# VHH binders against Hydroxyproline O-galactosyltransferase GALT6 (GALT6), part 3

Target 1, 215 residues: Hydroxyproline O-galactosyltransferase GALT6 (GALT6), of Arabidopsis thaliana (Mouse-ear cress) (q9lv16r187to401)
Amino acid sequence: NIMELPCGLTLGSHITVVGKPRAAHSEKDPKISMLKEGDEAVKVSQFKLELQGLKAVEGEEPPRILHLNPRLKGDWSGKPVIEQNTCYRMQWGSAQRCEGWRSRDDEETVDGQVKCEKWARDDSITSKEEESSKAASWWLSRLIGRSKKVTVEWPFPFTVDKLFVLTLSAGLEGYHVSVDGKHVTSFPYRTGFTLEDATGLTINGDIDVHSVFAG
Key: E = the ipSAE of ESMFold2; O = the ipSAE of OpenDDE; V2 = 0.75 times the mean of E and O plus 0.25 times the DockQ between their complexes.

## First folded at step 1 (VHH)

Design g17 (framework vhh_6fv0_2)
Fold by ESMFold2-Fast, scan of step 1:
Structure g17 (fold): chain B 215 residues (1-215), chain A 123 residues (1-123)
Amino acid sequence: as target 1 above (215 residues)
Amino acid sequence: QVQLQESGGGLVQPGGSLRLSCAASGFTFSSYEMYWVRQAPEKGLEWVSTINSDSGYTYYKDSVKGRFTVSRDNAKNTLYLQMNSLKPEDAAQYYCARGLYKDWYSPTEFDYRGQGTQVTVSS
């Protein structure tokens, strides 16, 4: 599945994906088989949602402005994971991960919790009007002037054979991902990529895509 | 030229401890995820541990959790693996590896691996 975004994205833009994750399949990739002893195949279920930019040079791979990769089964950690990253000229950036866990009595399904890093700015910078008596605090917040990383925990939002509604929104400082109306994770904008550069969306992997809408 | 050189292996008794080191050269060590992987004489290569570029994230194979600790010193271009409560099943050639991010299973893919250091656990 490919969707064109000819004018790119703007602040407040939303992309909605309605889909259903597929059951895990046996994966025989030699790089994955090292996670198993004695020639046993690894069961894998994962999909990718990627915002793509334009190629700078003919023959180059288009940049991946956002790579969003839920892994229901098969991550090397043995847990459900949502991994996010960027890729420019075949150079991947540092991966951001939301890690999950499973209940003891859950053998086959992925319905645990995830730990995600949420990026948030110090809003005290903009609250000077009400905090005029604490001007020093306001100036210290401005000197910091940085996004905070906060760990939050959510139920892992994807289940095999269950329809989900994923909303990707373009905020002031990054992308926000919600599933079934619940915020799951955020990914801050990285240097070298702007919203106007996001001219395509691709969805691939262990997923049945029902609908994709841009707004 | 990328080089990774492991050291610190040896013979220990069950319940003993070893600290492995990996000296890296030929690349910007602080920019890469690093891995420890191992191979027993009759088995395939298996992943043991991951540490990201700034030590913000560490991950372990289930059978070594609570016993092994990975760490790194970016100023010295050195990766470490502290192994406690060693079991006979931990006997293997241990390798450090440089992370290679790809579209699929990026945290466990690597492009360079050292010569390895042998760990033997025997009473």
Scores: ipSAE 0.014, ipTM 0.363, lowest interface PAE 6.9, mean pLDDT 74

Design g18 (framework vhh_6fv0_2)
Fold by ESMFold2-Fast, scan of step 1:
Structure g18 (fold): chain B 215 residues (1-215), chain A 122 residues (1-122)
Amino acid sequence: as target 1 above (215 residues)
Amino acid sequence: QVQLQESGGGLVQPGGSLRLSCAASGFTFSEYGMYWVRQAPEKGLEWVSTISYGGSDTYYKDSVKGRFTVSRDNAKNTLYLQMNSLKPEDAAQYYCAAEPYWDYTGLSFDYRGQGTQVTVSS
């Protein structure tokens, strides 16, 4: 355990992690090498940040209240991804994935990626004039017969060998993750897990952890 | 607990087609992404395809793109892999797995079924 949280978390709690992702390594684990596309070994760079609860029985795996897993390289999709999930008694919940570019016109199709798009929408406050410009552009596109295609960018916030400051905060509806002062992801609270249950924080993987602060 | 049962394998000639099925139980199938993986006799385990929980997003290993199509029927708790233009190098034991059991260490082997054998030969 890298950090104990004896009384758990409370609404408004913040955890700050200062670290630097490591360069990709050649992965020998057969589970990951299944992604191999030739003679070269699969190159992996990823880390985990996990909020853990107490296990009821020694030898049982502790519940993972929040599993936050940035994958800079090595995801099966070939893209940089942040995957978020819960795990209780070795039963994983439904994974939320944040990966690259998304089209706003496919809003009913997206598995968790709509939550990543929320970052882009909340980061940008549109003025009345900007909304007028958008309306005019919409009418022009319709008039000339071209399809309106809107793309929402979700920039992957981590870079190999670049120092970052990650803040995990406990909000009203869920956990919020910011990197270098910018909102990146949110993870809604799930039934069966409360803030006071989060009694440990672990960080593992391809990362050099410089500092961890609570406050 | 998660239980997965693969079927639909068999012997086919090069250029032929097969459709694999995976019957799922023990979890809410419609809330989970699914994977197909395979293992040839002389090779390690290979990831083949992934499908999102609703079926809208699909991903494929480069060597099977354009030939394989993954799909799912959430009402029947069943995953499919349509394999067209089969090549000798596609011969393998095929397994399905649920996405939530994949972490940075790879796919869980605990809930993998016996798989279904695909042989490509004259």
Scores: ipSAE 0.280, ipTM 0.633, lowest interface PAE 4.2, mean pLDDT 75

Design g19 (framework vhh_6fv0_2)
Fold by ESMFold2-Fast, scan of step 1:
Structure g19 (fold): chain B 215 residues (1-215), chain A 120 residues (1-120)
Amino acid sequence: as target 1 above (215 residues)
Amino acid sequence: QVQLQESGGGLVQPGGSLRLSCAASGFTFSAYWMYWVRQAPEKGLEWVSTISTGGDITYYKDSVKGRFTVSRDNAKNTLYLQMNSLKPEDAAQYYCARDFYDEGSYLDVRGQGTQVTVSS
């Protein structure tokens, strides 16, 4: 439920969550149920893992330094997704979404591309005018190196009633999320949300939490 | 305070066009994915379209693909839905919505909506 992190997180810190997603429940919230044609209720399976900070003012909600929200079923897109965001003084930031695909063995297979791994900066692609011959452009690219992240189709890492091991790590440029030893998504650090401010962890939703470790 | 105000609905003949607008205030509009939803008489709310924060990713209900185009102007805090080749089955009250991350909620529908009628 709630785990305290009294000294916050530091670079290289890891939080490990061992758990199992629950089967979908019937959701009657009108805001969610409208996302499924012909149904009076939508089947939803989702959970939230949140890093929270200290309250700035008594009576305020604590800031959500990282909101990590896997949606196995019930997202408006019809796909399994992982949504990430921040929240300060009840004001949500820009949502980052990762859409994946399920294994080919699933009867309800949903294909997609991982959207969270964006293209890294590549100065050879941002050229507005042709300033070099093809040979010179190729040589320059080879000299400076290319840094690109390819969008690939990854299987959605969570399955109903299957035990998982999720590791959240504090890297140089942001948080990294791995499931069963495989990298799934990253969330860049945002201005105003520092690692030392992450004094609590909460886990809620359609999940059976078996254990939580901080290191 | 968060406000969403829809406009642009009306009566059109089958095959006609309408452009809906949603004026947003009281929150950082550019930080939210936005949605169009509709409700026909005696039916529940139905998702129609979605647009990302930057406007570069869009999704549509299968029955409106190729006919409807969602767009946004973050400088004006306004969301749009261009509706072409309207069919009788598109007649409904149209609402805009934003993501709402409170427990158990995904869409925040606040406005009165705008009525779209398609009739010969």
Scores: ipSAE 0.012, ipTM 0.422, lowest interface PAE 7.9, mean pLDDT 74

Design g20 (framework vhh_6fv0_2)
Fold by ESMFold2-Fast, scan of step 1:
Structure g20 (fold): chain B 215 residues (1-215), chain A 124 residues (1-124)
Amino acid sequence: as target 1 above (215 residues)
Amino acid sequence: QVQLQESGGGLVQPGGSLRLSCAASGFIFSDYYMYWVRQAPEKGLEWVSTISSTGSYTYYKDSVKGRFTVSRDNAKNTLYLQMNSLKPEDAAQYYCAKGSDLWEYEGSYHMDVRGQGTQVTVSS
């Protein structure tokens, strides 16, 4: 599934994806599942959303300005994970991970909830609230040193065979991802990967895509 | 910090052999898939070979199968590429690369860093 973005993205742009994750499949390729000598197959369910730029050279992979990769099952950690990264000429940057886990308070409960936790700067977290995300207050927070890393707990937003609405938006400092109206993760802009270079969006993997909208 | 340093390149005649090495540091070498990629003049980057973290699985570009052999020594944090029966079309800058924690589909490969490279020239 491919959507063209003829003029790239601008600040305030958003892309909405409506889809449904597929059940895990048996994966035998050790490059995908990290199979060990004793393993026959592992069950994997994952998909990716990628903002792509234009390739300059024939035969080269297009640059991935944003690689967003939810892993419902099959991550090496054994947990549900959302991984984010950039890629240029098969050179991946440093991955940022949001890992799901059960709350300490739910340890006694058999129906314990899985939460997604991520590392984010203080100013990034506060910018997720519509009323508190004013440009002037964001810059003020930045100047007075609100750049501390914090962890934020969120329920892992994807469930097999359940329809979701994912919104990817271009904010002042980075991309923001919301699922069903709730903020899930953010990815700061990286040097060399500009919004105006994002001329395509691709969606692949264990997902049934129902619709994609740009605005 | 992750560092990869290639060596072993040089000038060789068609049909000759070279052995490339890649010294790795700054990460737990035995935890990662490793790759060899190459770039010929005025061409894009091209995947050549992959080796799994234990060395149990190896993969090759079709045009080098039977001629190239990838291997690794996890005790020495070193990756190797033995190149036999070299052809003029194999002339390129060769890079080793560390795998990432990202996974995709069959035939995909993920590299999050690569070294400075070592030049292979096949002349006549």
Scores: ipSAE 0.013, ipTM 0.257, lowest interface PAE 8.2, mean pLDDT 73

Design g21 (framework vhh_6fv0_2; at its last look DockQ between E and O 0.01; V2 from the best seeds 0.00; counts 0 for: pae E 14.3 > 2, placed apart)
Fold by ESMFold2, look of step 2:
Structure g21 (fold): chain B 215 residues (1-215), chain A 121 residues (1-121)
Amino acid sequence: as target 1 above (215 residues)
Amino acid sequence: QVQLQESGGGLVQPGGSLRLSCAASGFTFSTYDMYWVRQAPEKGLEWVSTISEGGSYTYYKDSVKGRFTVSRDNAKNTLYLQMNSLKPEDAAQYYCTTDYFEWGSDAFDIRGQGTQVTVSS
């Protein structure tokens, strides 16, 4: 379902989404993973928040000015990621992938914010009983045992069945995404579109949307 | 361009010690976690150790715990692995990687040439 933004966005616009990610499901033709001939289906949990512009060509999808794609499970890397991109005339640009590393200090910022914030890349302590037998699970277990030295790191911002509040804001240099009050990622404006071009908002995928507010 | 250069490998007897180094350039070393991985001839890449960006947290594969110590010098952009009480099963080509890469995956875009550790008796 599409939410209309009649005049598009303006500087300082905010879109707030309250939602809850769904559990992974089996997918036989996943777009985000690597399947070989004869492979079984892959477990996938992902959703997409997209700002759309006006259709340019009959029979083609509207341009996706911002494609924000949290991938909780099923990404080819084997870990949760947030991917962002733009799609025009059904051609994708270069993806920005946030994989749990903070952006390098030699990369440009967006309105003074890094493109990707750091998060704990191992949150398996909540998902499986085998946490102590895996290197990533063991790493988290060691972190818990170091309570007096615990660095405040956010887990991956989205957890199945956990309600989240996502805020997308339009800054001078790009979009800023916060989840539960913490900055997560920023995506610079791509040439060829203005904020006024973003006249539609869609949210699709493995998500139960509870509310959407534009202000 | 990110570059990693491993050194310090060699031949040691069982129970001996080696110190591996990884010189890093092309990124702000102090903001990324660093990893040691190794490859024996019959196996793919195997995770060995991890150290956090500030050096406060270290992690080890069970089979090396208590024998290997990972460290870093952020002022010199250098990662180290002190390897004590070496065993024949530790013989491998050792590589360092950054936290831009997955552990034990051939998909990472950055690793050095590696440095060979041989344990003979």
Scores: ipSAE 0.000, ipTM 0.140, lowest interface PAE 14.3, mean pLDDT 75
Fold by ESMFold2-Fast, scan of step 1:
Structure g21 (fold): chain B 215 residues (1-215), chain A 121 residues (1-121)
Amino acid sequence: as target 1 above (215 residues)
Amino acid sequence: QVQLQESGGGLVQPGGSLRLSCAASGFTFSTYDMYWVRQAPEKGLEWVSTISEGGSYTYYKDSVKGRFTVSRDNAKNTLYLQMNSLKPEDAAQYYCTTDYFEWGSDAFDIRGQGTQVTVSS
């Protein structure tokens, strides 16, 4: 599915997607087939929601200003994940991952949800201290928020055959993703990927899309 | 220019060990997850291992767990794969990559020429 956003997005804009993830299928894509163990095909359930910019030239793929990719099954880690990235002129940026795994509590839930956690970097303390040495108090507030998000456990919000309402909103410093009214993840704006350049939205993959609207 | 250069392959007997290296340049190495993949003759590419950007999280193909160890040195922009207890089935051309594992991805594959690992008695 494609939705046009002819004037792009502005601060405070939001997009709502109502949908339902589909059950895993056998995947033949060469990149995913690399994860094959023995003779059995890799089972995959994933979808992507992408904000696209305009092509600079004919024949070029449109830039992906935001690539939001929930992977319920089939990630190389073996865990449910939400991966976020940008792609410009067929080159991916550095991926931001929110990884989940099944816990005892998740096994007992009626929704089969799993908890999600971001990567913790080996240099996180050094980075925090370096930002502190730059000494604007608002920088400290931002850094505290980002450090918490990097290490805080987030529930994986998607379940096969369960209807969800996803809201993507344009905040002051990045995109925010909520599912069923709860904040799930954020993605900071990147240089070269202006919010106002987001002129299209596409949704693809293992999902039944019921409705999409912008406001 | 983005470049990846693998080294450290060679001929080893079953049960032997090798350490592979991957020298990276042209991008901010410390912000990317890194991958080892391999390709044996007449077979497709096979994922072997992943290491997170800071080195705190590592993942392995089931058949290499306990035998292979991935690590990285972000100060040197270098990725490593320590391979112990090598088996004939591990013989392959080994590549490092930052390639995004996304179905239907149209992004450029970023990998070097690879380093050959041969396991024979």
Scores: ipSAE 0.613, ipTM 0.817, lowest interface PAE 1.6, mean pLDDT 78
Fold by OpenDDE, look of step 2:
Structure g21 (fold): chain B 215 residues (1-215), chain A 121 residues (1-121)
Amino acid sequence: as target 1 above (215 residues)
Amino acid sequence: QVQLQESGGGLVQPGGSLRLSCAASGFTFSTYDMYWVRQAPEKGLEWVSTISEGGSYTYYKDSVKGRFTVSRDNAKNTLYLQMNSLKPEDAAQYYCTTDYFEWGSDAFDIRGQGTQVTVSS
């Protein structure tokens, strides 16, 4: 599914996607995970929303001005995540990962919004040592939080076979993503790309797209 | 193990046509965007064409637009590149490759041995 945006985006532009994540499928060579010893396949459920520059300046592959990748299942961490990045000439930039904890207060906000909102995490699944430190930090934050306020934790914004409404908005400092009316993540604009360059919208992966609106 | 095997290259005259094929194995082919890239002598790798997982989206280098057509048969795990109206500047080793969702990955790293396309009068 491709939607052409011939004039690109501008400040205040928004894209609304109504969709439903599909059930996980087996992948023998996972794109976002490593096979464990003895495993022949990994179950994967993910989809990609991309803003692309279809008007490639130098006749190269259209850049991915925004790559939004919710991973319900199949991430190397073993947890649901949302990754955001850019890609230019087959090279990915620095990934922004939302893994279920709120962005740090000392991190820069995007138009006053945090880069990542918190969602409930299943603590039972730990995959890699690298995630152990993050998990520990998350646990610590949770323990500290429990001592102060009972907060309702929101779940991961995407569920298999559950309809969602995703809204992508173009702000002053970056993109804002809300799901079902709730802010989920914000992604600062990367240098080298403009909103006007976003002349294509693509949605791929394990998703049934019901409707797409751009305004 | 991921394996890509390119074929279909050869020697053609300017204005001629070739059809390249890429046989894929060792991964779920239908879940990957696929790419054609090429490398001419003394030049770096350059992107030629992209086709999405399901084949719904296709992209081309400007210089090959209207002349090249990328397609895929997911049932056969095969990627194709129809090249028409070939020009001398199209001469290169052609590779098929795939992108990963792994951050920092370079799609150029995953390729076969390539197939040689030569365009000469």
Scores: ipSAE 0.008, ipTM 0.263, lowest interface PAE 9.4, mean pLDDT 83
ESMFold2 (binder alone), look of step 2: mean pLDDT 80; pTM 0.802

Design g22 (framework vhh_6fv0_2)
Fold by ESMFold2-Fast, scan of step 1:
Structure g22 (fold): chain B 215 residues (1-215), chain A 123 residues (1-123)
Amino acid sequence: as target 1 above (215 residues)
Amino acid sequence: QVQLQESGGGLVQPGGSLRLSCAASGFTFSSHWMYWVRQAPEKGLEWVSTISPDSGYTYYKDSVKGRFTVSRDNAKNTLYLQMNSLKPEDAAQYYCARDEGYFDTWGQEYDYRGQGTQVTVSS
């Protein structure tokens, strides 16, 4: 279904989605079944959350101002990913992909390859719940005061059958997506659309939607 | 807007080879996953092969693996299908296709197909 946003979005607007991803199903679509490597059916679990605008012409598909597509299982890469894009008049823009961090990958990466927001992590801080709750916590508070960032990590935020709270916010430079209070990704505004153009929200796929509200 | 133009089909004997081409225009070819699909007389549309935007990933229908090779030239906006060891069951109208501009596992239809090029396999 669709949730109407009759006045569109404004700077600082937010939409909250409470839901639970469903287990993977056997996929019949030829575009995906091509990933099958034997007699086993390809298993897919994905959903999409889309901000849509008004059609310019009757019979035309509405523009998809933001397409946010978490793929828990069934992406061509074999990894959990979130893919983001915009579609206008049947033309998709450049896709932005966010993947889970692979700390044991020895493959070198070129500077500037990161297109999604990453979580900066300080590997000098060892934080186990039991240990950090003891006398050592004073040492951690001192260490946090100095800027030493060693690496980046992007954990995939969704799990089958686990309830999540997703917040989509309209910021100065783009849309921001948080899951369970943690920032996951941002999508810069693209030319040709204003926030007032985002007059609908659709959520579809392998998801049980519990509630949706705007503020 | 979007145009796809296939060529290279023809009549070939069993065991023969053909190279199909698809010239693309009206969109950013280098950012799209591309597909080869075919349709035999009185049959439905059948997926044959897929290639990623960077050529890093290729996929094939089980019955054509080892015989067909998909490739692309992003500088020329052209998609190719090299078909070797052709069999009578490979006879069909071949189309190149794109989806919505990326690999979308949602099960949506191919958003655009060309006019096709006919492949006939006969002695």
Scores: ipSAE 0.017, ipTM 0.377, lowest interface PAE 6.1, mean pLDDT 74

Design g23 (framework vhh_rezetamig_d1)
Fold by ESMFold2-Fast, scan of step 1:
Structure g23 (fold): chain B 215 residues (1-215), chain A 122 residues (1-122)
Amino acid sequence: as target 1 above (215 residues)
Amino acid sequence: QLQLQESGPGLVKPSETLSLTCTVSGGSISSSSYYWGWIRQPPGKGLEWIGHIYYSGSTYYNPSLENRVTISVDTSKNQFSLKLSSVTAADTAVYYCARDLWDYEGSGFDYRGQGTLVTVSS
């Protein structure tokens, strides 16, 4: 599925995707499963939503303004993950990850929880940093706290064979992703990847797409 | 489990070269499946990709930094390194090394180090 965005995206733009993740398949591609020759296949269930830019040269892959990749099963970490990134001329940027919790046997209370990395600036904090020479002290405290990767826990929003409603919105500071009315993750705008550069949306992978709406 | 660990000076003077090394354990850097990279996070800002390297020595750099950045790999030590020249206060950040599946459909950096704070100050 390819949806054209002839005028690009603007602040407040919304894209709603109604779909259903597919059951895991056996994957032997080393780029996906990291299997060595002779290893058994890994069970994988993942899909991607991509905002694409205009191709610079015929035969090139289009730029990925936003790559949104939920991985229900088969991520390297062994956890359910939502990964977000940008790609220009086959060069991927730094991935932003929201990772589920790894549970021990009989620790059912931890299953399905996800922690998102905070990769965007806090506007109020940045303003305070500009005002104060002591911003470095506050920032260092934040860095120490960040080493624990403490973020609000939420359940992984996708389930095999369960219909979902995903909304991707263009905010002031970045993209916001909600699933079934609940905010899941955000992705800050990156230099060289602007809303106006987005000329299309593609959806691929282990997903049955029921409908897509732009607004 | 794969682990990456940054090392290098936490303080660099303006106009000098910032030099960091990443030590990889629990996995081989001499793998055709992966690229290895550097990312940074300035105080109060988002992540910025610096560049990545393949074990053969092939490099790709952020265009905004490419005239100041050199990434190199030492497969015998299972390490890769970053040099960033002509530093200024704007280069103050937490620097992370990371493993990258840049050609994998749906992936970027899948493992990273704990990060090392580098302050640029006289």
Scores: ipSAE 0.000, ipTM 0.161, lowest interface PAE 12.6, mean pLDDT 72

